# Ledger of designs, part 25: miniprotein binders against Uncharacterized 14.6 kDa protein in sodA1 3'region

Target 1, 131 residues: Uncharacterized 14.6 kDa protein in sodA1 3'region, of Leptolyngbya boryana (Plectonema boryanum) (p51586)
Amino acid sequence: MQTLAQMDILVVDDDPDTRDLLRFMLEDEGAIVTVAPNAKEALSLLERELPKLLVSDVAMPEMDGFELIGRVRELPKGETLPAIALTAYAREEDRQAALRSGFNDYLTKPVDPLELIRLVQQYCLAFPPDA
Key: E = the ipSAE of ESMFold2; O = the ipSAE of OpenDDE; V2 = 0.75 times the mean of E and O plus 0.25 times the DockQ between their complexes.

## First folded at step 18 (miniprotein)

Design K12 (from N8 with V21I V35I K40E E43T; at its last fold request DockQ between E and O 0.90; V2 from the best seeds 0.85)
Fold by OpenDDE base, fold request of step 19:
Structure K12 (fold): chain B 131 residues (1-131), chain A 81 residues (1-81)
Amino acid sequence: as target 1 above (131 residues)
Amino acid sequence: SEVTIRIEFTGDDPEQLRQAIEWILRIAEYLGLEIKVTVEGDTVKITIEGLSPRQAKAIRAWVRIIARYLGLKVEVKITED
């Protein structure tokens, strides 16, 4: 309970059900959640202020998650922003591709919200608060 | 006020129906909710009572996600208690 208190998290996914589910589950653990329906909007938000953690779908129209994370890593302080990729592919090679593209971790869809919470908890503890 | 969610999955593969129940049960238990399940032929009916409107919305989202993943037909109804 409230294991993610005051943690700023940005969730990017073009599926409104995924946004609704993940926002609720993370907020229920005390997180401060912002959602974006696409990478363009997400990038705009990220350019203004970086969250504690980024959770992003990979397969999105117009701009996919791989391109998004690439742009994020070019932002000031964006090089160390923890980022988790969500994808339909479960192969290890796909996980490695996500890591090579700039993500720190990887979860397959359908995203088990409990698994995501546990993973987010790890990053909450692993990275110090903003200076 | 509290609401009730009624979920109905339909499919010709009993294993997929079983998996759907498991996925719903998992999230319900995490949220401290009790589910009632009835299986009739190719249809599974799940009822969850005493939810907040926000919980119901989230569960509906999860239900739709699971249905799409498993290839099941689904109907969801949320009513006020």
Scores: ipSAE 0.864, ipTM 0.942, lowest interface PAE 0.5, mean pLDDT 93
Fold by ESMFold2, fold request of step 19:
Structure K12 (fold): chain B 131 residues (1-131), chain A 81 residues (1-81)
Amino acid sequence: as target 1 above (131 residues)
Amino acid sequence: SEVTIRIEFTGDDPEQLRQAIEWILRIAEYLGLEIKVTVEGDTVKITIEGLSPRQAKAIRAWVRIIARYLGLKVEVKITED
């Protein structure tokens, strides 16, 4: 089943295991996945071309996910880019901070790859290309 | 080409060992893979056969993530069938 066929997704996480896992699981569903190991590289990619969906870790060294999403929301068409935060805790402060910073949704770490696929599929259906 | 992955989690918290098993079972079922689980005291041994190299790499990544999050000792071996 290729439920994510031709969906361009950028995954940002400084953990190589997380990048390997999420890339495989999303590609197995047909997505086109780009990975970035840090927020600076992710921002460089985003400034050149926006994906259909951004999935980003929050707790990253140097530039964290809060600063990254803030920068993304300033880009042309970046204010409407669907973005999912990967956060270490389900606590209200961390969840509320992610949403206030500009993310549309969140998943708690460790990221269950099946929950990620389910959530990404929802965004694929919610944002059809011609409407 | 098929490979076998053998995973061994060790820890003194049975709730964390059960969570690790559950997470591996869920991804294996999703990928259509059969798994064998053996529990021996504070050690859980999981064997998954018939994987592609790409599946094995992904499962190893998930296993390492699980072990770090739960504070479990882990050993992973991948062998060609």
Scores: ipSAE 0.811, ipTM 0.913, lowest interface PAE 0.4, mean pLDDT 88
ESMFold2, look of step 18: ipSAE 0.808; ipTM 0.907
ESMFold2 (binder alone), look of step 18: mean pLDDT 85; pTM 0.840
OpenDDE base, look of step 18: ipSAE 0.858; ipTM 0.938
ESMFold2, fold request of step 19: ipSAE 0.805, 0.794; ipTM 0.910, 0.904
ESMFold2 (binder alone), fold request of step 19: mean pLDDT 85, 85, 85; pTM 0.839, 0.839, 0.839
OpenDDE base, fold request of step 19: ipSAE 0.862, 0.862; ipTM 0.941, 0.941

Design K13 (from R8 with K57R; at its last look DockQ between E and O 0.92; V2 from the best seeds 0.86)
Fold by OpenDDE base, look of step 18:
Structure K13 (fold): chain B 131 residues (1-131), chain A 81 residues (1-81)
Amino acid sequence: as target 1 above (131 residues)
Amino acid sequence: STVRITIRFEGDDPEQLRQAVEWILRIAEYLGLDVEVRVEGDTVTIEIRGLSPRQARAIRAWVRIIARYLGLEVRVEIEED
């Protein structure tokens, strides 16, 4: 289906397999997907134009997802950008860390692409893309 | 054109192999793909037919992710239908 049509999504993950998988699954639902291999490139993109949704790995070299979301929240309109964290750990402490750092929600790795789609659909309904 | 993907997981824990199959079937079923599964000892073979090249690349990526997560050895072959 095309449940995410016209939704701009930025996916940040240092694993190329994750980028390829998530891009395909989200695009298959009609989303407009951009991927970044690291937080530095992601931040450069975000400073130019904010997507409708940010999906970011937390455990990345150089700059992790926690720092990334912190920088994003300092950008104009970045304070309200919906953001989902991808974490390797399912511990409550990790969930709390993601939320405290500025993420709105989280998913554990390996990321079930169907669960991601469902979650993104919820955000699409809550924050519909601009006409 | 369409392609066929053959996935072979290898491991001595039948539960790990079962989990691998389950993860692969989840995406294959969602995409409405034709799947065959064979279990032979410590090896599970999954064949998926009628894939677009893009679907094949995505499934290969998913297979690699699952293999790393479960600590399984895996081989993937993609061929034209």
Scores: ipSAE 0.865, ipTM 0.941, lowest interface PAE 0.4, mean pLDDT 92
Fold by ESMFold2, look of step 18:
Structure K13 (fold): chain B 131 residues (1-131), chain A 81 residues (1-81)
Amino acid sequence: as target 1 above (131 residues)
Amino acid sequence: STVRITIRFEGDDPEQLRQAVEWILRIAEYLGLDVEVRVEGDTVTIEIRGLSPRQARAIRAWVRIIARYLGLEVRVEIEED
């Protein structure tokens, strides 16, 4: 039933519908979800405490997800934080850009929440939560 | 406390309407909810009963995302069941 119990996840997306949907679906699987509407607020949260997993939109105004992940990789223990990009672009060049920027994986929009849950579960099994 | 959500899609492309229905049915099935679908011309009506308010909010969010992506006209109503 709850495959993500005690998994702390930060979801960053400037679309309130995406935040509402993804928070609910992940919490329904037992995760502890924090949402941020932009990269600046996300970075503030990340500097205070790292989650077990970051899910971030790439195309955000002001600071985009590429810049966000770059800063995350410079944080203590941020080098190994699993991070999934949400992108509108399906071309191979766009996939490579996300991976080169520091993301571990990506999903194309519109983000099917069931596909996200499956991908998050893979990271949960590979990096079990400490608390 | 349970609610009912009623979703009405309108569009000229039946394949886009079918895709919208399929995406909603996948989430509803995952959540263990039964769905009624009615098709009248270029309008599709989807009704789901027995939702928690949180489930209804999530489905409404998904519906709005779908409608924007596919370019469909949509109306959503949530009422006490």
Scores: ipSAE 0.803, ipTM 0.906, lowest interface PAE 0.5, mean pLDDT 88
ESMFold2 (binder alone), look of step 18: mean pLDDT 85; pTM 0.852

Design K14 (from R8 with L25R; at its last fold request DockQ between E and O 0.85; V2 from the best seeds 0.85)
Fold by ESMFold2, fold request of step 19:
Structure K14 (fold): chain B 131 residues (1-131), chain A 81 residues (1-81)
Amino acid sequence: as target 1 above (131 residues)
Amino acid sequence: STVRITIRFEGDDPEQLRQAVEWIRRIAEYLGLDVEVRVEGDTVTIEIRGLSPRQAKAIRAWVRIIARYLGLEVRVEIEED
């Protein structure tokens, strides 16, 4: 598996343990990680500068991940931003809802950080670090 | 310097306890850390030594996520090695 060096990732989740875990694991692989505790803060960050990849919880208070990704897809260059949903439910309806909302992939909670790293690395293959 | 983390899960479902251990072991081994596990009745104790403070914080976060998902009682202690 390849390093995530120089990959700028935004992680959005209202659970502070999830933010701490995922930030550490992705940074340990070399990624540049920004965290947001809710969709409103995430949207503020995204409107200023897009990351290379978005990882977002779906179930968040006030603005959920479905609304967040919908707004992201309306931003310039946001239409093609790779985005992974973190969802509590693995039913077919939940999978379909995540994909219809604009996410590219999903992972079920509890999010195994090694599975997230593996999925993120698939995107990193397109942007190797400078030699 | 390094720290050690001691994790105690309590529960009466041995499959949930085994699953918690497996999830923690996978992350610890990914980080190059050795894991010691002791089982005593309804309690499983996991000890990991040689962690950086950042690694210990991350493992504690994962432990809390696991405990909430499985509905297990958990205690976590972090001490200097």
Scores: ipSAE 0.823, ipTM 0.916, lowest interface PAE 0.4, mean pLDDT 88
Fold by OpenDDE base, look of step 18:
Structure K14 (fold): chain B 131 residues (1-131), chain A 81 residues (1-81)
Amino acid sequence: as target 1 above (131 residues)
Amino acid sequence: STVRITIRFEGDDPEQLRQAVEWIRRIAEYLGLDVEVRVEGDTVTIEIRGLSPRQAKAIRAWVRIIARYLGLEVRVEIEED
């Protein structure tokens, strides 16, 4: 199906397999997906144009996802950008850390692509893409 | 053209192998792909046919992720149908 048609999504993850998988799965649902291999490149993209949704790994070298989302929240209109964290740990402490840092939701790795699609669909309904 | 992907997981824990199969089946079935599975001792072989090149690349990526997560050895082969 094309349940995410015209939805702009930025996926940030240092693992190329994760980037390839998530891009394919989201595009298969009609989303317009951009990927970044690190937080620095992601931030450069975000400073130019905000997507409808940010999906970011938290455990990245140099700049982690917690710092990234903090920077994003300082950008114009960045304070309301929906953002999902991808975490390697399923602990409540990690969930709380993600939420405190500025993420709206979280998923544990390995990321179930079908669960991600379902979650993204919810955000699409709540924040529909521009025509 | 379409391709066939052959996945071989190896591990001494049958539960880990079962989980690997389930993770692969889940995505393959979502994509409407047929899956054949053979279990022999510590080796599980999964064959998926009729894939587009893009589907094959995505499945391979998922296989690698699952292998790393479960600590399984894995070999992936992709060939033209």
Scores: ipSAE 0.870, ipTM 0.943, lowest interface PAE 0.4, mean pLDDT 93
ESMFold2, look of step 18: ipSAE 0.814; ipTM 0.911
ESMFold2 (binder alone), look of step 18: mean pLDDT 86; pTM 0.854
ESMFold2, fold request of step 19: ipSAE 0.819, 0.822; ipTM 0.914, 0.915
ESMFold2 (binder alone), fold request of step 19: mean pLDDT 86, 86, 86; pTM 0.859, 0.861, 0.858
OpenDDE base, fold request of step 19: ipSAE 0.866, 0.867, 0.868; ipTM 0.942, 0.942, 0.943

Design K15 (from R8 with W23F; at its last look DockQ between E and O 0.94; V2 from the best seeds 0.77)
Fold by ESMFold2, look of step 18:
Structure K15 (fold): chain B 131 residues (1-131), chain A 81 residues (1-81)
Amino acid sequence: as target 1 above (131 residues)
Amino acid sequence: STVRITIRFEGDDPEQLRQAVEFILRIAEYLGLDVEVRVEGDTVTIEIRGLSPRQAKAIRAWVRIIARYLGLEVRVEIEED
């Protein structure tokens, strides 16, 4: 059941409860999880080393997730980095905005942990760490 | 070495309280944990035993997220089992 073994995942969210929950659920599946509390810290980490998957909140103070993903897509190999947006808004306009900004997929908050794991598995299995 | 978590939700809307229980049952089922639920007026008490400290921390985080989403007051206590 550890289908995320050896997968390096970066989780970006300014809510510490969300960081704790997502870290636990992903690590329980074998992932190596790094957390960042804001987009600026996340970008610093991404500029040094890309993970296999980025999971990022869009509504963050100062630098939001739309600006973060835009900068990520300009990094070497960042144009193909799988990225999932976490959004509080279920309106179609908000979902389309996340996809147009450069995210590959999205989840509506509050994030169901099992739905997150299923979606993360989908993207990590499409790009295995040894392939 | 295991811990127990006690969760008390309080709210005016019985539907929100039912939804909170459903959210807890989903994560407990994933973790293979038995859940005891008690309803007393506008308060729902949920107790889960036999958790690791890591599991309890994760459930506490989820509970806080649920309470904010549903607009419920919540108290969480974690004690050695």
Scores: ipSAE 0.572, ipTM 0.798, lowest interface PAE 1.0, mean pLDDT 86
Fold by OpenDDE base, look of step 18:
Structure K15 (fold): chain B 131 residues (1-131), chain A 81 residues (1-81)
Amino acid sequence: as target 1 above (131 residues)
Amino acid sequence: STVRITIRFEGDDPEQLRQAVEFILRIAEYLGLDVEVRVEGDTVTIEIRGLSPRQAKAIRAWVRIIARYLGLEVRVEIEED
């Protein structure tokens, strides 16, 4: 299917298998996917140009997802960039931490790519790509 | 042009093996792929046919993720279909 056509998505995760899986699944739906192996590289990309959606692991070495989203929110137009956190734990405390740090939504690991696709589809409908 | 992937999960917890199968079946079904499952003792074998090389790579990645998550031993073989 091509339900995510024209949607620019940045996926940040230190696990190469996760990057490969999510890239394929999202591209299979027509999305334009960029991946970054860490928050530092992600931030460099984001400073150059913002995607339509950020999907980021939370538990990353050096700079975690909480700090990343905080930096993103300080960028021009970064304050409104939709962002989904990938969290290791399904605890309410972790969910609240993600939301407080600046994420709009969350998914628990291991990330079910079908759930991610469905969630991204909802964001696409809510915030359609520019004509 | 198409490949077959054979996945073998090994573990002594039947529930973990069941979960592994479920994770793999969901993605395979979503992609419209033919799947066969065999259970032999503490080993579950999943065979998926008709995959593109890109699909096989993605499924292998998913298999690795699931194996690590569930603490299962896993072997993956990819061959011409």
Scores: ipSAE 0.863, ipTM 0.941, lowest interface PAE 0.4, mean pLDDT 92
ESMFold2 (binder alone), look of step 18: mean pLDDT 86; pTM 0.860

Design K16 (from R8 with Y69F; at its last fold request DockQ between E and O 0.92; V2 from the best seeds 0.87)
Fold by OpenDDE base, look of step 18:
Structure K16 (fold): chain B 131 residues (1-131), chain A 81 residues (1-81)
Amino acid sequence: as target 1 above (131 residues)
Amino acid sequence: STVRITIRFEGDDPEQLRQAVEWILRIAEYLGLDVEVRVEGDTVTIEIRGLSPRQAKAIRAWVRIIARFLGLEVRVEIEED
């Protein structure tokens, strides 16, 4: 399928298996995927060019996803960038923490790539890529 | 050009093994791949055929993620079809 054609997505996760899996699954749907192994590199990429969607792990060493999204929201046009958090726990407290920090949505680990695809599809429909 | 992946999960909790299989099947079925599952004692073997090398790499990554999550021992073999 090619339901995410032309959608630019940045995936941030310190686990290489997660990066490989999500990149493949999203690209298989036609997305343009960039991956970053940590928040610092992600922020550098984001400062140069904003994607259509940010998908970020929250539990990362050095700089976690909560801090990352906070920095993103301070960037030009970063205030409205759709962002999905990948959380370790399915607790309501963690969900609220993600939302308070600036994420728009969340998924629990292990991330079901099919659920992620469906969620990304919703964002694609709501905010179609610029032609 | 196509490969076969053989996944072997090992654990003493049948429910964990069942969960592992379910996780793997979700992706395999989504990709329309041919899957065979065999249960022998505390070992579950999943064989998937007709994969592209890229698909095999992705599924191997998923297998490792699930194994770590469930605390299962796992072995993965990839060979030419």
Scores: ipSAE 0.872, ipTM 0.943, lowest interface PAE 0.4, mean pLDDT 92
Fold by ESMFold2, fold request of step 19:
Structure K16 (fold): chain B 131 residues (1-131), chain A 81 residues (1-81)
Amino acid sequence: as target 1 above (131 residues)
Amino acid sequence: STVRITIRFEGDDPEQLRQAVEWILRIAEYLGLDVEVRVEGDTVTIEIRGLSPRQAKAIRAWVRIIARFLGLEVRVEIEED
């Protein structure tokens, strides 16, 4: 059942229920999960140490996920960090906006935790953790 | 050290109630938990037993997300088994 063993994931979302749910579901699969309630705290964490994967809400107050990913892509080794957007909008133009901003993939809210696990597993297989 | 969670959704739209139940059943089945569902008019009651406190917290978080998204009224009770 631990398909994400030792995969280091940062989850950024201003909703505490989303942070609680996603942390539990990913940790249940063996991931090492760090959570941040906003983009500013996420950037502070990312500037110190990059995870193997970033999962970020787009619609956050103050600094949104588009600005966050733009900053991440300018960090040392941040240009190749896999990043999944969590978005309320399912239209094709909204999908394209997320990808143009620098995210690799997206999931539509409400975020089905099983769909998130499946998507994260694809990145784990492509870029296995060092440990 | 196990708990049970009782979730009561109330709403006028049967499609929203059905969707809420489906989303909860998927996560409960993934976690290997047995679920009882009871429908009484515009109220759906879901009871899950044998949860760890961590599982109950996660399911409560998902329930709250679902309720906000669908605009349903919800009550959640967690108690010792």
Scores: ipSAE 0.832, ipTM 0.920, lowest interface PAE 0.4, mean pLDDT 89
ESMFold2, look of step 18: ipSAE 0.817; ipTM 0.910
ESMFold2 (binder alone), look of step 18: mean pLDDT 85; pTM 0.851
ESMFold2, fold request of step 19: ipSAE 0.824, 0.827; ipTM 0.917, 0.919
ESMFold2 (binder alone), fold request of step 19: mean pLDDT 86, 85, 85; pTM 0.853, 0.849, 0.852
OpenDDE base, fold request of step 19: ipSAE 0.867, 0.868, 0.869; ipTM 0.942, 0.942, 0.942

Design K17 (from R8 with E22A; at its last look DockQ between E and O 0.96; V2 from the best seeds 0.86)
Fold by OpenDDE base, look of step 18:
Structure K17 (fold): chain B 131 residues (1-131), chain A 81 residues (1-81)
Amino acid sequence: as target 1 above (131 residues)
Amino acid sequence: STVRITIRFEGDDPEQLRQAVAWILRIAEYLGLDVEVRVEGDTVTIEIRGLSPRQAKAIRAWVRIIARYLGLEVRVEIEED
């Protein structure tokens, strides 16, 4: 129940229910979660401090997740920040679009919080928090 | 200090109702919560007991997400357990 202890995660989604759900589920596993309602605010946060993992919706107004990840990759140390896209469609072309834009992985909406936890656990094992 | 959440999905497609139940049970069971399910015509009622206020808020969020995704009408009630 504390498999993500000390893991700093930024969740970006314009839906407040998604933010509330994912924050709770990840915090319940011990993660340190920050949420942002849009890409602009997310980018401001990321420019100040990089998390261990970025989880971002792709279909957002004003600036979408594809543009966001592109900007992130231009930041210092942003080029290697693990990032998971939350995609509206389970089509191969959408998956490819996410990967081409700079995301490392993807999940389809509605986001199964248990699948997200399992995926984040894998990243935690691969990239453990600094001692 | 604990609350009960009552979820009522309404729809004319039994398969959608079954899917809604499955989505809710998935996280309720993960959290180790006590769940009752009742099916009455076009309405499915899910009662979950022993929730913390934080758990109830999260489950309500999930319920709303699933309802929007499946196009179902939903009512959620939260009360002292």
Scores: ipSAE 0.869, ipTM 0.943, lowest interface PAE 0.4, mean pLDDT 92
Fold by ESMFold2, look of step 18:
Structure K17 (fold): chain B 131 residues (1-131), chain A 81 residues (1-81)
Amino acid sequence: as target 1 above (131 residues)
Amino acid sequence: STVRITIRFEGDDPEQLRQAVAWILRIAEYLGLDVEVRVEGDTVTIEIRGLSPRQAKAIRAWVRIIARYLGLEVRVEIEED
Protein backbone atom coordinates (compact mmCIF):
# COMPACT_ATOMS: atom_id res chain seq x y z
CA MET B 1 0.00 0.00 0.00
CA GLN B 2 1.36 3.48 -0.97
CA THR B 3 -0.71 6.18 0.70
CA LEU B 4 1.88 8.86 -0.16
CA ALA B 5 2.59 7.86 -3.76
CA GLN B 6 4.49 10.57 -5.67
CA MET B 7 4.38 13.04 -2.75
CA ASP B 8 7.58 15.08 -2.53
CA ILE B 9 8.71 15.45 1.09
CA LEU B 10 11.81 17.18 2.46
CA VAL B 11 13.08 15.96 5.84
CA VAL B 12 15.59 18.12 7.71
CA ASP B 13 17.38 16.76 10.79
CA ASP B 14 21.01 16.75 11.88
CA ASP B 15 20.78 13.20 13.29
CA PRO B 16 21.64 10.59 10.64
CA ASP B 17 19.58 7.90 12.40
CA THR B 18 16.50 10.13 12.27
CA ARG B 19 17.10 10.84 8.57
CA ASP B 20 17.49 7.11 7.81
CA LEU B 21 14.38 6.13 9.75
CA LEU B 22 12.09 8.86 8.44
CA ARG B 23 13.23 8.43 4.82
CA PHE B 24 12.53 4.71 4.98
CA MET B 25 9.12 5.01 6.62
CA LEU B 26 7.91 7.66 4.19
CA GLU B 27 9.38 5.95 1.10
CA ASP B 28 7.76 2.70 2.21
CA GLU B 29 4.44 4.56 1.88
CA GLY B 30 5.39 5.70 -1.63
CA ALA B 31 6.72 9.20 -1.00
CA ILE B 32 9.63 10.79 -2.86
CA VAL B 33 11.89 11.82 0.01
CA THR B 34 14.81 14.20 0.04
CA VAL B 35 16.85 14.60 3.23
CA ALA B 36 19.04 17.45 4.43
CA PRO B 37 21.41 17.34 7.42
CA ASN B 38 21.07 21.05 8.27
CA ALA B 39 19.05 24.15 7.58
CA LYS B 40 21.51 25.64 5.07
CA GLU B 41 21.37 22.59 2.81
CA ALA B 42 17.61 22.52 3.25
CA LEU B 43 17.33 26.13 2.06
CA SER B 44 19.41 25.44 -1.04
CA LEU B 45 17.04 22.61 -1.95
CA LEU B 46 13.93 24.66 -1.19
CA GLU B 47 15.14 27.57 -3.34
CA ARG B 48 15.35 25.22 -6.32
CA GLU B 49 11.82 23.87 -5.86
CA LEU B 50 9.35 23.40 -3.05
CA PRO B 51 8.25 19.96 -1.87
CA LYS B 52 4.65 19.21 -0.95
CA LEU B 53 5.61 18.97 2.73
CA LEU B 54 8.50 20.00 4.96
CA VAL B 55 9.38 18.02 8.09
CA SER B 56 12.07 19.78 10.10
CA ASP B 57 13.87 19.36 13.39
CA VAL B 58 13.82 22.51 15.50
CA ALA B 59 16.98 22.06 17.56
CA MET B 60 19.76 22.13 14.96
CA PRO B 61 23.26 23.61 15.24
CA GLU B 62 23.88 27.09 13.83
CA MET B 63 20.56 27.72 12.02
CA ASP B 64 17.68 26.17 13.94
CA GLY B 65 14.28 25.12 12.63
CA PHE B 66 12.60 28.35 13.73
CA GLU B 67 14.96 30.39 11.56
CA LEU B 68 14.61 27.87 8.74
CA ILE B 69 10.81 28.12 8.63
CA GLY B 70 11.01 31.91 8.76
CA ARG B 71 13.22 31.87 5.66
CA VAL B 72 10.90 29.36 3.96
CA ARG B 73 7.87 31.59 4.52
CA GLU B 74 9.68 34.35 2.58
CA LEU B 75 10.26 32.16 -0.49
CA PRO B 76 8.00 32.30 -3.55
CA LYS B 77 5.00 30.07 -2.77
CA GLY B 78 6.62 29.23 0.58
CA GLU B 79 3.96 31.05 2.61
CA THR B 80 1.54 28.12 2.19
CA LEU B 81 3.97 25.17 2.31
CA PRO B 82 2.77 22.65 4.93
CA ALA B 83 5.47 22.22 7.55
CA ILE B 84 5.76 19.95 10.60
CA ALA B 85 8.23 20.69 13.41
CA LEU B 86 10.08 17.97 15.31
CA THR B 87 10.64 19.14 18.88
CA ALA B 88 11.86 17.74 22.18
CA TYR B 89 9.26 19.68 24.17
CA ALA B 90 5.52 18.99 24.32
CA ARG B 91 4.31 21.85 26.54
CA GLU B 92 1.59 24.15 25.21
CA GLU B 93 4.08 27.02 25.07
CA ASP B 94 6.31 24.91 22.80
CA ARG B 95 3.40 24.20 20.46
CA GLN B 96 2.55 27.90 20.36
CA ALA B 97 6.19 28.78 19.62
CA ALA B 98 6.26 26.40 16.67
CA LEU B 99 3.02 27.80 15.26
CA ARG B 100 4.12 31.43 15.77
CA SER B 101 7.34 30.68 13.89
CA GLY B 102 5.39 29.43 10.86
CA PHE B 103 5.05 25.65 11.31
CA ASN B 104 1.59 24.14 10.85
CA ASP B 105 1.98 21.40 13.47
CA TYR B 106 4.55 19.47 15.47
CA LEU B 107 5.61 16.04 16.74
CA THR B 108 7.53 15.34 19.93
CA LYS B 109 10.77 13.39 19.97
CA PRO B 110 11.49 10.57 19.85
CA VAL B 111 9.41 10.68 16.70
CA ASP B 112 7.07 7.69 16.64
CA PRO B 113 7.25 6.59 12.99
CA LEU B 114 3.58 5.56 12.98
CA GLU B 115 2.46 8.94 14.29
CA LEU B 116 4.66 10.59 11.67
CA ILE B 117 2.96 8.64 8.85
CA ARG B 118 -0.49 9.52 10.20
CA LEU B 119 0.28 13.23 10.46
CA VAL B 120 2.07 13.41 7.09
CA GLN B 121 -0.90 11.73 5.40
CA GLN B 122 -3.20 14.38 6.86
CA TYR B 123 -1.10 17.28 5.59
CA CYS B 124 -0.03 15.89 2.22
CA LEU B 125 -3.52 14.80 1.22
CA ALA B 126 -5.36 17.81 2.66
CA PHE B 127 -3.02 20.68 1.75
CA PRO B 128 -0.81 19.79 -1.20
CA PRO B 129 1.41 22.48 -2.69
CA ASP B 130 1.23 23.19 -6.41
CA ALA B 131 3.42 20.69 -8.25
CA SER A 1 18.59 -11.39 0.17
CA THR A 2 17.22 -11.27 3.72
CA VAL A 3 18.98 -10.50 6.96
CA ARG A 4 18.33 -10.95 10.66
CA ILE A 5 18.86 -8.33 13.32
CA THR A 6 19.68 -9.11 16.95
CA ILE A 7 19.15 -6.30 19.46
CA ARG A 8 20.34 -6.52 23.06
CA PHE A 9 19.21 -3.85 25.52
CA GLU A 10 20.65 -3.72 29.02
CA GLY A 11 19.50 -1.48 31.85
CA ASP A 12 18.53 -1.35 35.53
CA ASP A 13 15.01 0.00 35.02
CA PRO A 14 12.55 -2.68 33.87
CA GLU A 15 10.02 -0.07 32.74
CA GLN A 16 12.55 1.44 30.33
CA LEU A 17 13.36 -2.02 28.99
CA ARG A 18 9.65 -2.75 28.48
CA GLN A 19 9.21 0.61 26.73
CA ALA A 20 12.10 -0.12 24.36
CA VAL A 21 10.66 -3.54 23.54
CA ALA A 22 7.21 -2.06 22.95
CA TRP A 23 8.56 0.52 20.51
CA ILE A 24 10.47 -2.14 18.55
CA LEU A 25 7.53 -4.58 18.44
CA ARG A 26 5.18 -1.85 17.24
CA ILE A 27 7.35 -1.08 14.20
CA ALA A 28 8.05 -4.75 13.49
CA GLU A 29 4.30 -5.45 13.49
CA TYR A 30 3.69 -2.52 11.13
CA LEU A 31 6.29 -3.98 8.75
CA GLY A 32 4.81 -7.48 9.02
CA LEU A 33 7.89 -8.99 10.67
CA ASP A 34 8.02 -11.90 13.13
CA VAL A 35 9.83 -11.15 16.37
CA GLU A 36 11.31 -13.26 19.15
CA VAL A 37 11.90 -11.65 22.54
CA ARG A 38 13.87 -13.10 25.44
CA VAL A 39 14.18 -11.49 28.87
CA GLU A 40 17.08 -12.56 31.07
CA GLY A 41 17.61 -10.40 34.15
CA ASP A 42 18.60 -6.89 33.11
CA THR A 43 19.05 -7.92 29.47
CA VAL A 44 16.41 -8.09 26.78
CA THR A 45 17.22 -9.73 23.47
CA ILE A 46 15.07 -9.10 20.39
CA GLU A 47 15.63 -11.10 17.22
CA ILE A 48 13.89 -10.30 13.94
CA ARG A 49 14.36 -12.49 10.86
CA GLY A 50 13.48 -12.13 7.20
CA LEU A 51 14.23 -8.42 6.88
CA SER A 52 15.26 -6.63 3.73
CA PRO A 53 18.52 -4.66 4.10
CA ARG A 54 16.46 -1.43 4.00
CA GLN A 55 14.20 -2.64 6.82
CA ALA A 56 17.22 -3.66 8.91
CA LYS A 57 18.85 -0.25 8.42
CA ALA A 58 15.65 1.50 9.48
CA ILE A 59 15.14 -0.69 12.54
CA ARG A 60 18.78 -0.21 13.60
CA ALA A 61 18.26 3.56 13.30
CA TRP A 62 15.13 3.40 15.48
CA VAL A 63 16.91 1.17 18.01
CA ARG A 64 19.77 3.66 18.32
CA ILE A 65 17.33 6.56 18.75
CA ILE A 66 15.46 4.63 21.48
CA ALA A 67 18.65 3.71 23.30
CA ARG A 68 19.87 7.30 23.37
CA TYR A 69 16.48 8.60 24.54
CA LEU A 70 16.15 6.07 27.36
CA GLY A 71 19.85 5.93 28.28
CA LEU A 72 20.06 2.19 27.65
CA GLU A 73 23.13 0.21 26.66
CA VAL A 74 22.50 -1.47 23.33
CA ARG A 75 24.25 -3.80 20.92
CA VAL A 76 22.94 -4.42 17.41
CA GLU A 77 24.11 -7.20 15.10
CA ILE A 78 22.93 -7.69 11.50
CA GLU A 79 23.74 -10.95 9.75
CA GLU A 80 22.83 -12.73 6.52
CA ASP A 81 19.76 -14.89 7.07
Scores: ipSAE 0.797, ipTM 0.903, lowest interface PAE 0.5, mean pLDDT 88
ESMFold2 (binder alone), look of step 18: mean pLDDT 86; pTM 0.852

